# Ledger of designs, part 2: VHH binders against Probable asparagine synthetase [glutamine-hydrolyzing] (asns)

Target 1, 187 residues: Probable asparagine synthetase [glutamine-hydrolyzing] (asns), of Dictyostelium discoideum (Social amoeba) (q54mb4r2to188)
Amino acid sequence: CGILAILNSLEEASKLRKKALSLSSRLRHRGPDWNGIYQSSDSILTHERLAIVGLENGAQPLLNEDETIALTVNGEIYNHEKLREDLVATGKHTFKTHSDCEPILHLYEDKGDDFVHMLDGDFAFVVYNKKANSFLAARDPIGVVPLYIGWHKDGSIWFSSEMKAIKDDCYKFQPFPPGHYFSSKTK

## First folded at step 6 (VHH; framework vhh_enristomig)

Design m3 (from b2 with S31R)
Fold by ESMFold2-Fast, scan of step 6:
Structure m3 (fold): chain B 187 residues (1-187), chain A 119 residues (1-119)
Amino acid sequence: as target 1 above (187 residues)
Amino acid sequence: EVQLLESGGGEVQPGGSLRLSCAASGFTVSRNYISWYRQAPGKQREWVSTIYSGGRTYYAESVKGRFTISRDNAKNTLYLQMSSLRAEDTAVYYCARGPYYLDSETDYWGQGTLVTVKP
């Protein structure tokens, strides 16, 4: 599985899409792997996975009810059943998938950046809210799941499961630190 | 304003037990990843244990089964229960919190508390 997200790009949307698709394809090892894409005017999220796994858990990027919030994620959320139960009890949300990661979409919508501390899991993800023009990337407390962050000269912020997807385009890049999140509020 | 204050260290014989405390002020422990680190003389600081805000705990391989991290949210205090102590556990123990933002200026560390495992 591969994650690529490019946020707040000054590139024309169709050029951004072509670039992201090209880079995402380099995360695959072989064959016609499944790829999902979510795009706005200045941002794009992709997810690459092997075609034979987890179709019942929903295609990625995962989307909230009105498709204004998108999530690309690798990993597992172990307390997902409790989170789902609590979210359903609010009456605000209808779950679309059986993915243990879907609560992330709804928690980001309801609670903003601080929701990350509610997650018990091994994860790396990027969640994007198109209406609010906000995003958040996070990595689990120990760093079990890989993630990299990069800064591009056009002001965009890049996230990828592999360094090779960002090193050629970003002027600065590094492993995303365990137990941290990066919010659109910090730039 | 943000402070972490460790206590509970001391001398103990091999096989003994100690409970360390970390009292936090200026922030809420239940809303942060809070960790214990230790530093033995002449060595780099090493991670020991983390408690996630949701209650999940993680441990370094060398302390699994011997140490237990916990917290009291009402007291805003973190604990490390240490059992079956070994000479190699001798170190200054630190409670640590860092802000979740990548470019935050400083991580917050406590002053440390010394644990000496001696016959």
Scores: ipSAE 0.005, ipTM 0.246, lowest interface PAE 11.7, mean pLDDT 79

Design m4 (from b2 with S31Y)
Fold by ESMFold2-Fast, scan of step 6:
Structure m4 (fold): chain B 187 residues (1-187), chain A 119 residues (1-119)
Amino acid sequence: as target 1 above (187 residues)
Amino acid sequence: EVQLLESGGGEVQPGGSLRLSCAASGFTVSYNYISWYRQAPGKQREWVSTIYSGGRTYYAESVKGRFTISRDNAKNTLYLQMSSLRAEDTAVYYCARGPYYLDSETDYWGQGTLVTVKP
């Protein structure tokens, strides 16, 4: 599966969308593919996967109830059942999918950056809150799921599952270190 | 407020054993994944071991089979049982509530505890 996220771009929204679609196409294998896109005025998240794989986990990017928070993720959250039970008990959230990753949306909304400590899994993700204009990217402690981070001359921050999607546009890029998170709050 | 306090370090001979403790406050250890890291003089900080909220454990190749990470939920404390210690294990050991913030030096670290392996 392919992840691409471009956050806080100065590019016009329609141009940003065209670029993201072009770049995310580099992440797909030959054969039937599915792609999803979530966009605001300055940010865009995409997800690419083989259409016959992962249908049971819901369409990505995953969205919260009012579609102000979006998640693009690769991997598995192993403690998702307990996270889901605890979130349902608060009475604040309605789950829309059976994805083990959906709790990430609701936890980010409720707890902000501190929620990442609660995750038990092998993952790489970007979660974006359009209303708060905030985002967070994280990679699992062992680094089994790939993720790259890039910096663009316009000040935007890029994330991708593959270096080839960001290397030509970012002036600096590197593997996202295992066991780390990056937050828009502290840049 | 998250606070981590390491203890249990000291001097030990090669082949010896030592148990480090990390007392946590401001969060529940069984709800988070927590790691041990170490830093030897003049070297970069390296990851040693992690225990996940669900109890699964992972180890760096250099310590696998010699170190054991565990926790006591009633005491809200993390442990690192070290055996078959080598001179190369000499370092300051830190516990950290993961994940680390990228570009932050010490956001989730404790103060550290020194382990010295001397013949």
Scores: ipSAE 0.015, ipTM 0.406, lowest interface PAE 7.1, mean pLDDT 82

Design m5 (from b2 with S31T)
Fold by ESMFold2-Fast, scan of step 6:
Structure m5 (fold): chain B 187 residues (1-187), chain A 119 residues (1-119)
Amino acid sequence: as target 1 above (187 residues)
Amino acid sequence: EVQLLESGGGEVQPGGSLRLSCAASGFTVSTNYISWYRQAPGKQREWVSTIYSGGRTYYAESVKGRFTISRDNAKNTLYLQMSSLRAEDTAVYYCARGPYYLDSETDYWGQGTLVTVKP
């Protein structure tokens, strides 16, 4: 599956959408795929997946209850049952999917950046909060799941599961280092 | 607020063993993933091992089978048991609550504990 996220772009929303859909198509695997998209005025998250991978794990990007927080993710969270139990116990969240990654969405809402330390998994993801205008990207400590980061001359930050989706538009790009996270609050 | 304090380093001969400790304050080791990194003189920082909150462990290929990461939840302390030490293992060892900010500088990390393997 393919991930693309463009955060804090100065491009018009309609042009950004067309560009993201075009770039996301480069992440398509063999056969027909599904393309999911979540967009605000200046940011966009997409997810490409093979059509035979069912919707039982939820359509991506995943959304919180009021659709102000979106998550695009590849990978698996192994301690998801405990995280889910704790989140349900707060009385603040209603889970909409069977995805082991849905806890990321709710943890980001409740705890901000510090939630990343709580994850046991092999993952690469971008989570975006439209209301706070914040985002966080992270990659697992081993680097099992690929992720790249890029910087655009308009000040936007780009993330993708494959370099080919960002290399033509970003003036600087690199593999996202394993065991790190990038936050909109990092500077 | 969060503090990690490494200890247990020292000088050993090739083939020897050492156990490093990392005392954690301001967070609980059993609910976070923790890693060991090392940095040899003049080289970049290298990941060594990680233990996840659920107890799963991972190792860099260079240390696999020789090093063992563990924790004592009651003492809120991480350990790295090092066996069959080689000259290439000489480095300052750091423990770290992962993940790190992408743009963190080298001096953001604590003081570490020095391991010297002398032939």
Scores: ipSAE 0.050, ipTM 0.476, lowest interface PAE 6.0, mean pLDDT 82

Design m6 (from b2 with N32D)
Fold by ESMFold2-Fast, scan of step 6:
Structure m6 (fold): chain B 187 residues (1-187), chain A 119 residues (1-119)
Amino acid sequence: as target 1 above (187 residues)
Amino acid sequence: EVQLLESGGGEVQPGGSLRLSCAASGFTVSSDYISWYRQAPGKQREWVSTIYSGGRTYYAESVKGRFTISRDNAKNTLYLQMSSLRAEDTAVYYCARGPYYLDSETDYWGQGTLVTVKP
C-alpha cells in the first residue's frame, strides 16, 4: 500500500489535486488497485492499495462521522478492540468500518497529540483535522512500515510511504524516524 | 514531570550477563510503549528493544535471543536482561518513553547507564 499527504500547501487546490494524484500513481502496485483521496483547500491525503476487500472494511482515507477528520495509514493496530470498546463507551462516536485503524480518527479528535501513546501497533500514518486545521504523522518504534517526510519551499509538509513521491518536489526530505510523531500544533 | 532513571550497568567479560533497570516517574509504564536504546562512542543512538502496554516485545536483530525486555507494572520499572554479551554491546544504555516529537530537541530520555564488555 501507498500513502501520500501534502499539508498546508499554497498551491491552487485543483493543481494540488492533479499533482497528488500523479505522485500517488507512482505508489501503485502491479495489478488492480484502489485510489482514495481526501482534500481541503490547502491539504490532501491519498491512499493506494490492492482492491481485494469490500470498501466498508478499510477504504482509505478513513473518515470520522462528519468527515472533518481523515486518516491515511499503513499497518495494523493490535489493541484496536480495547480502543474501540472504550470509545464506544464514551457515547461520542459511531464507528463506520471494521478497520483496526478507525480508532485513530476518534482518538485524535478527542485527545489530540497525546493519543499516539495509546497505540500498540506496527504503523505509519497521517491524520488530518480539516476543522481544526491540524495534522499529525506518526511511525511506530519498530519502523518496519516505511514513511518519509519532506519540506517544500512553499511551507507545506509532505509525507509518503516512498521517497520517490516527494524527492523531486521537496528541498529537504528524510526517512521519518521510527518511534516519532510530527504535529502541526507544535511546528 | 517525566523522569527516567537507569541503573545496573558495569563491566563484564564477553559471554557474561547484566540486568539493567529503568525506574519511571511522572507516567505509568503500562500505559505507554517503553524502549531501550544504546549509544556507543562515536556512533549514532540505536534502538534495542520495546515493550508495549499489552506486554508484546520486539528486539533489534543484533540482540535477538540474547536480550530480554520486561517490566514490573507495580514498581513502575522497566528491565533489560542481557546475556551472552559481546564487545560490540559496549555502550551507554538509555530507557525512553515513546513516541518522540520530531523537530524537538527535548526527549524523554533517562540519564543512561554504561555497559562495558572487556575482552
Scores: ipSAE 0.062, ipTM 0.472, lowest interface PAE 5.8, mean pLDDT 81

Design m7 (from b2 with N32H)
Fold by ESMFold2-Fast, scan of step 6:
Structure m7 (fold): chain B 187 residues (1-187), chain A 119 residues (1-119)
Amino acid sequence: as target 1 above (187 residues)
Amino acid sequence: EVQLLESGGGEVQPGGSLRLSCAASGFTVSSHYISWYRQAPGKQREWVSTIYSGGRTYYAESVKGRFTISRDNAKNTLYLQMSSLRAEDTAVYYCARGPYYLDSETDYWGQGTLVTVKP
C-alpha cells in the first residue's frame, strides 16, 4: 500500500487532504514499524497499510507452508477458486487463508515463472523464494494496479506501489510495464 | 514456436457481421491471455478485447456490446464475433498472445486480417 485514509471526519475536504498527505509523509519517514515484513540476508518484502484496508487482503506478506516463499500483493485474483481446487487436488498444499492471492505462493513453488499466465485478475505483486534466492514481480495485463521498478547502484532491484518510495534512492526508475513480469532467473 | 494465424476478414456493409478466427500453435490458448488488436490506416494499433486463462473477457469501450471474444479449446482457436459494424471499425485485426507473459517484449503477433466496412 502506502495509502492513508481518514474516515468520518467533520473537517473540510481540502484540509483533510492536506492532513492525510502530511501524515503519509511522516509515516513513510518513520518506517514500517510493526507492519508486515519478511526478510532474508539480502532481501526484504513489506506491506505498509492502514488496518481497515489491510484487513480485506489478509496479513501480508503471505507465506507458504514452510515459510520459504513470501508474497506481497495489491489486487484481486478472480479465478482463485479454480486455482485453489486444482492445487488442493495435488495433495501437496495446505491453504492457511481464504485470500484469493494465496494460490500465487503455491503456483510459484510448483511451476516457477511459468505460472503468471494462469492468473486472471487485477494485480501487482512480488513473490520471493529465499531457498532459491529468486524472485518474480508482475503487473496485470491492463495496468489497473500501480507498480514501479527501480535500479540501485549496489545492484539491487526495487519495486513499489508508489514512485516516491524509490525515486530518491534509485539511479533509474520507471512504471512497471502492464502485462509483464520480471524474473530474477532471466536477470 | 509460438504462432498465431488470423482469418475471416473481408468487406461488409454498415450494420453487418463478421467472425474472425485466430489459430494458435506452440501453446495452449486456455492457459494464456489472448487478445485482439486492430490498426486502421495511418493510426496507432489499439486494443480491442482480451480473454483471460480463466475465461473472463474484457472489451474496449468502443466495441462493448457489439463484439464478443471466445475460444474453442479443442481446436486451440480464438474468435472475435463482430456485430453492428461501423465504418470506424475498418482496420487490420491482429491476434496476440498476452498482453501478459514476459518482463521483456515478446512479439507473438499474427499477420493480421483486413476488415473493411464499406458505406
Scores: ipSAE 0.000, ipTM 0.209, lowest interface PAE 13.5, mean pLDDT 73

Design m9 (from b2 with S30R)
Fold by ESMFold2-Fast, scan of step 6:
Structure m9 (fold): chain B 187 residues (1-187), chain A 119 residues (1-119)
Amino acid sequence: as target 1 above (187 residues)
Amino acid sequence: EVQLLESGGGEVQPGGSLRLSCAASGFTVRSNYISWYRQAPGKQREWVSTIYSGGRTYYAESVKGRFTISRDNAKNTLYLQMSSLRAEDTAVYYCARGPYYLDSETDYWGQGTLVTVKP
């Protein structure tokens, strides 16, 4: 599965969409792939996966109830049952999928950046809130799942599961460090 | 000019404690995302712990409950408090400035400090 996210771009939405779809297609590995896309005026999240893998867990990017928060993720959250139970108990959320990663959407909405330490898993993800114009990217403590971060001259920040999707457009890029999160609120 | 200087390494017996320091200049520790990494002999570099600008901390599974990351904003210094040390903690320890929003210079590393835990 492939992740590509471009946040806070100054590019026209239609050009950004075309570029993101072209780049995310490079993340395909074998067989037919499914392309998921979520876009705002200045940001875009995409997810590539094999058509036969993960259909039962819902299409990505995953969306919260009012579709203002989107998540593109690779990996597994092992304590998802407990997280789901606690979220359901608040009465604030209805789950749309059986994905072990769906709690990330709801936790980001409720707790902001503070939720990352609650996750027990092997993961790399980008979660975006278009209403707040905020995002967070995170990678598991041992770096099981790959992720890269890149900076673009137009001020946008890029994330991808593979370096080849960002290296030609970003003036700087590097592996996203294991056990870290990056927040749009950090300045 | 950005500089990171680690200190506090040395030889220690199993079960012992040690405090590493990382003195920063050319940027402020409070405003940045700063981590400790280590590299054991013959191994790849491994992430140990991170403190975020807001104070949130994270740890590698191998050190949880034994190591504590902290910072002193007035001294512009990062610390790693290490307890219950094991032979497998033997490594050169580095501090590194982490990612920062639109910060083009995010991969500054210190020179490292050697920690040897004698079997």
Scores: ipSAE 0.005, ipTM 0.174, lowest interface PAE 10.1, mean pLDDT 79

Design p1 (from b2 with R56K)
Fold by ESMFold2-Fast, scan of step 6:
Structure p1 (fold): chain B 187 residues (1-187), chain A 119 residues (1-119)
Amino acid sequence: as target 1 above (187 residues)
Amino acid sequence: EVQLLESGGGEVQPGGSLRLSCAASGFTVSSNYISWYRQAPGKQREWVSTIYSGGKTYYAESVKGRFTISRDNAKNTLYLQMSSLRAEDTAVYYCARGPYYLDSETDYWGQGTLVTVKP
């Protein structure tokens, strides 16, 4: 599975979409893969997956109730049951999928940047709030799941599961360090 | 507000044991994942071990079977029990609450605790 996210781009939305689709095609295996896209005026998230992976986990990017927050993620959250129970107890959310990663979506909405330390898992993700125009990217403590970060001359921030999707467009890029998060709010 | 203070280092002979401590304040150890890192003279900082909020533990291959990470919730303290110490374990050891914000400001570490393995 492949992740690509481009946040706060100055490029026209239709051109951004074409670029993201072209780059995402470099992340897919040869064969029958599914892809998903979530886009705003200046940002886009994509996810590629093998078609036979369980439908019960929901299509990515995952969306909150009013579809203003989107999550693209690879990996597993081991303490998801407890996180889900705690979130249900607040009365604020209705869960739409069986994905162990859906709590990330709702935790970001409720708690903002400081939720990442609550996660026990092997993961790499980008969560985006279109309404607030904010995003957060994070990678697990050990770096089990790959993620790369890139900076574009137009001020956009790029994330991808593979360097080959960002290296040609970003003037600076690196592996996203294990055990870190990046946030649009703190910069 | 958030503070982590390492202690317990010292000099030990090969094959010996030490227990390092990391005293936490401003947050609850059992509600966060916390890691041990080390930096040997002339080397880059190296990850050693992590304990997740749920208690799951991970170890670098070089220390697996010799080191044990644990916590005492009543004392809000993290431990690293080191056994069968080798010369290559000589390093300054740091504990760190994850995740870290990705920027140059978060590269600062405390002074850590020095472990020296001498014959």
Scores: ipSAE 0.019, ipTM 0.392, lowest interface PAE 6.4, mean pLDDT 81

Design p3 (from b2 with S53T)
Fold by ESMFold2-Fast, scan of step 6:
Structure p3 (fold): chain B 187 residues (1-187), chain A 119 residues (1-119)
Amino acid sequence: as target 1 above (187 residues)
Amino acid sequence: EVQLLESGGGEVQPGGSLRLSCAASGFTVSSNYISWYRQAPGKQREWVSTIYTGGRTYYAESVKGRFTISRDNAKNTLYLQMSSLRAEDTAVYYCARGPYYLDSETDYWGQGTLVTVKP
């Protein structure tokens, strides 16, 4: 599976989309794969996955009820049942999928940045809120799931499951540190 | 508000044991994942062990079978029991509430406690 996210780009939306699709194809594995895209005027999220992974878990990027929040994620959330139960009990959310990762969307919507500590799993993800124009990227404490972060000269922030998707365009890039999160709301 | 205070460091001979403590305030240890890291002189910070909200534990390969992470929810305290200590375990040990902000000058780290393993 492959993740690519480009946030707060100054590039024209149609050119950004073409570039993201081209780069995302580098993350495609051999065999049948699926890809998904979520885009705003200045940001884009993509996900590539192998077809043998169950579709009833939902196609990515995963979307909240009004499709203003999108999530692209690799990994598993082990305490998802408890998180789902608590979110349903609030009366605010309708789950669309059986994905272990869907709680991330709803937690980000309800709690903002300080929800990552609630997750018990192996993960790397980017969640984006188009309405608030905010995003958060996070990687599990052990670093089981790969993620890279890159900075572009136009001020955009890039995230990818593989360095090869960002190395040619970002002036600076590095592995995303395990146990960290990056937020558009912090410096 | 959020504070982590490590203690229990000291000098010990190779093969010895030591127990580190991390007292937490401003948050609940049972509702957060918490890790131990270490930093030897002149080296980068290295992850040692993590305990997740549900109690699952993970260890770096270099310490697996020798170190045990645990917590006392009533005392809001994290522990690291270290056995069969080696010279290469010499480091300042840090307790850290995760996740940490990338690009933050002040992450959720404790002040550290020095462990010296010497013959």
Scores: ipSAE 0.033, ipTM 0.450, lowest interface PAE 5.7, mean pLDDT 82

Design s1 (from b2 with S35H)
Fold by ESMFold2-Fast, scan of step 6:
Structure s1 (fold): chain B 187 residues (1-187), chain A 119 residues (1-119)
Amino acid sequence: as target 1 above (187 residues)
Amino acid sequence: EVQLLESGGGEVQPGGSLRLSCAASGFTVSSNYIHWYRQAPGKQREWVSTIYSGGRTYYAESVKGRFTISRDNAKNTLYLQMSSLRAEDTAVYYCARGPYYLDSETDYWGQGTLVTVKP
């Protein structure tokens, strides 16, 4: 499985899409794969996986009810059942999948950046809210799941499961540190 | 209002032991993952240990077998039991609720608690 996200790009949407598709192809595994894409005017999220993966995990990027929030993720959320139970109890959300990662979408919508402290898992993800024009990327406390961050000369921020997808386009790039999150909101 | 307050530091001789405490308020330690970090004067911050919300623990190689992270859910307090202390363990110790904001360069850790290992 491979993830790529480009946020707040000044490139034309069509050029951004072509670039992201080309780069995400570098994240492919041998054999048949599947490519999911979510795009706004200035941002794009992709996910690559084997086509035969079951319905229980849902198609990625995962989307909230009105498709304004998208998530691309690798890993597992161990406390997902409790999170799902609490979210259902609010009456505000309709779950579309059995993915242990779907709570991330709804928690980001409800709580913003504060939700990251609620997760118990081994993960790397990018969640994007096009309505609020906000995003958040996070990596688990130990760094079990790979993630890289890059900065582009046009001001966009790039995230990928593999450095090779960003190193040629970003003027600065590094492994995303374990136990950190990056947010479009300034503190 | 979220607050973490470290205590329990002091001076010990090599081979000695100390138990550090981190009192939490405004959130529940059993529902979050908590880190211990340390920083010696003039050196960069070093990760020491983590306890996950579910209770799983992890340690830096430099302290593995000598330090034990634990928590008391009823007291909402995190602990770091330190044994077989060495001069290299001298540092200010900080607890922190993870994850950290990556773009923050001035993440002040608070006062921490000083551990000094002197012969």
Scores: ipSAE 0.013, ipTM 0.329, lowest interface PAE 7.8, mean pLDDT 80

Design s2 (from b2 with S35N)
Fold by ESMFold2-Fast, scan of step 6:
Structure s2 (fold): chain B 187 residues (1-187), chain A 119 residues (1-119)
Amino acid sequence: as target 1 above (187 residues)
Amino acid sequence: EVQLLESGGGEVQPGGSLRLSCAASGFTVSSNYINWYRQAPGKQREWVSTIYSGGRTYYAESVKGRFTISRDNAKNTLYLQMSSLRAEDTAVYYCARGPYYLDSETDYWGQGTLVTVKP
């Protein structure tokens, strides 16, 4: 399956949605598939997966309690039980799913960029906060899960699990380096 | 103030062993993942090993089976046990808390600790 995220686009929201759905279809595999989407006025996140696999862990993009933070992710977080336990102990969060990746939503909300140090897993993800208009993309330290980053002439930043979803629209693109994160708060 | 201080380097014969230490302050090693990197003269920095907050470890193919990363939570210190050393392992070794900002122009190089494997 696959992920696509386009952040801070100047394109009209309806045109952005049409483009993202078209590009996400390039990430589909033969057979029944699920296409999930979350968007704001200038940003959009999608997730593609085989419909008969993974729905029991919550449909993606995953959302926090008030649906202001969205996560599209491929991979697995191995220390998720400890992260969940610690987050529940704060009294601030209610978990909606049994996904091992749901803690990412709440950690981003509570700790900002530094939370990525706390993750033990094989992952590639984009997490977006619509209210703050902030986002973070990260890839695991060894680079087990694929991710690409692209820059668009309108100033938007693109992320995808496959280069073919971004190569035609971005003037610059590259594999997202293992063990790195990109944040809307970073220059 | 976050600080990482490497020590334990030195000269060793091929086939020998060394243990490197990395003393951390300003953060807790058991709550973060920490990396070992190395840089040989005139070469790019190369990732060597990672230990995660939960204790899971990973190694570069070039050192797998020869190097062991570990930590002492009470001392807030990271270790790299190196065995069967080769001339190609000669480098300055650095420890660093990861991950890194992708678009950062700042690349911090601590003092590191020099390992020299003499032919």
Scores: ipSAE 0.028, ipTM 0.437, lowest interface PAE 6.9, mean pLDDT 82

Design s3 (from b2 with T50A)
Fold by ESMFold2-Fast, scan of step 6:
Structure s3 (fold): chain B 187 residues (1-187), chain A 119 residues (1-119)
Amino acid sequence: as target 1 above (187 residues)
Amino acid sequence: EVQLLESGGGEVQPGGSLRLSCAASGFTVSSNYISWYRQAPGKQREWVSAIYSGGRTYYAESVKGRFTISRDNAKNTLYLQMSSLRAEDTAVYYCARGPYYLDSETDYWGQGTLVTVKP
């Protein structure tokens, strides 16, 4: 599975969509990912999925109830059952999928950036809230799941599971450090 | 607000044992990822061990089998039980929530507690 996210771009929405589709296709897709795109006026998230992955785990990007928060993720959250139980108990959330990663959407909405400390897993993800115009990218402490970060001359921040999706467009890029998260609050 | 205070360091002989404590305030240890780091004289800080909110534990290869991380939820305190101590374990030990914040600064690590393994 492939992740691509472009956040806070100065490019027009139609150009962002075209670019994201082109780059996402390089992440080993059998064809265009019509169901794997979430877009706002200045940001876009995509997910490239292996055809064999079960549909019952939910198509990515995963969305919260009102579709204002989107998540593109690779990996597994091991304490997801406890997180789900606690979130259901608040009465504020309805779970749509069987994905162990869906709690990330709801935790980001409820608790903001610090929620990442509550996760027990092997993961790399980008979560975006278009209503708040905020995002957060994170990678697990061991760095089992790959993630890269890139900076574009138009001011956008790029994230991808593969360096080849960002190296040609970003003037600076590097592996995303294990055990860290990057927030829109940190520029 | 969020505060972590380390204690329990001291001098021990090679092969000895020591238990470090980390008292947390401003958040609950049972629902957060918390880790131990150390910094030896003249070296960079290195990760030692972590416990996730669900209780799953991880260890650096150099300490696996010798160190045990645990927590006491009632006391909101993290522990690092160190056994079979070696000269190379001499370092200042720090506890930290995370380290998930990309632009985390040095002051997040607190004061630390010194462990010296002397022959």
Scores: ipSAE 0.005, ipTM 0.324, lowest interface PAE 9.8, mean pLDDT 80

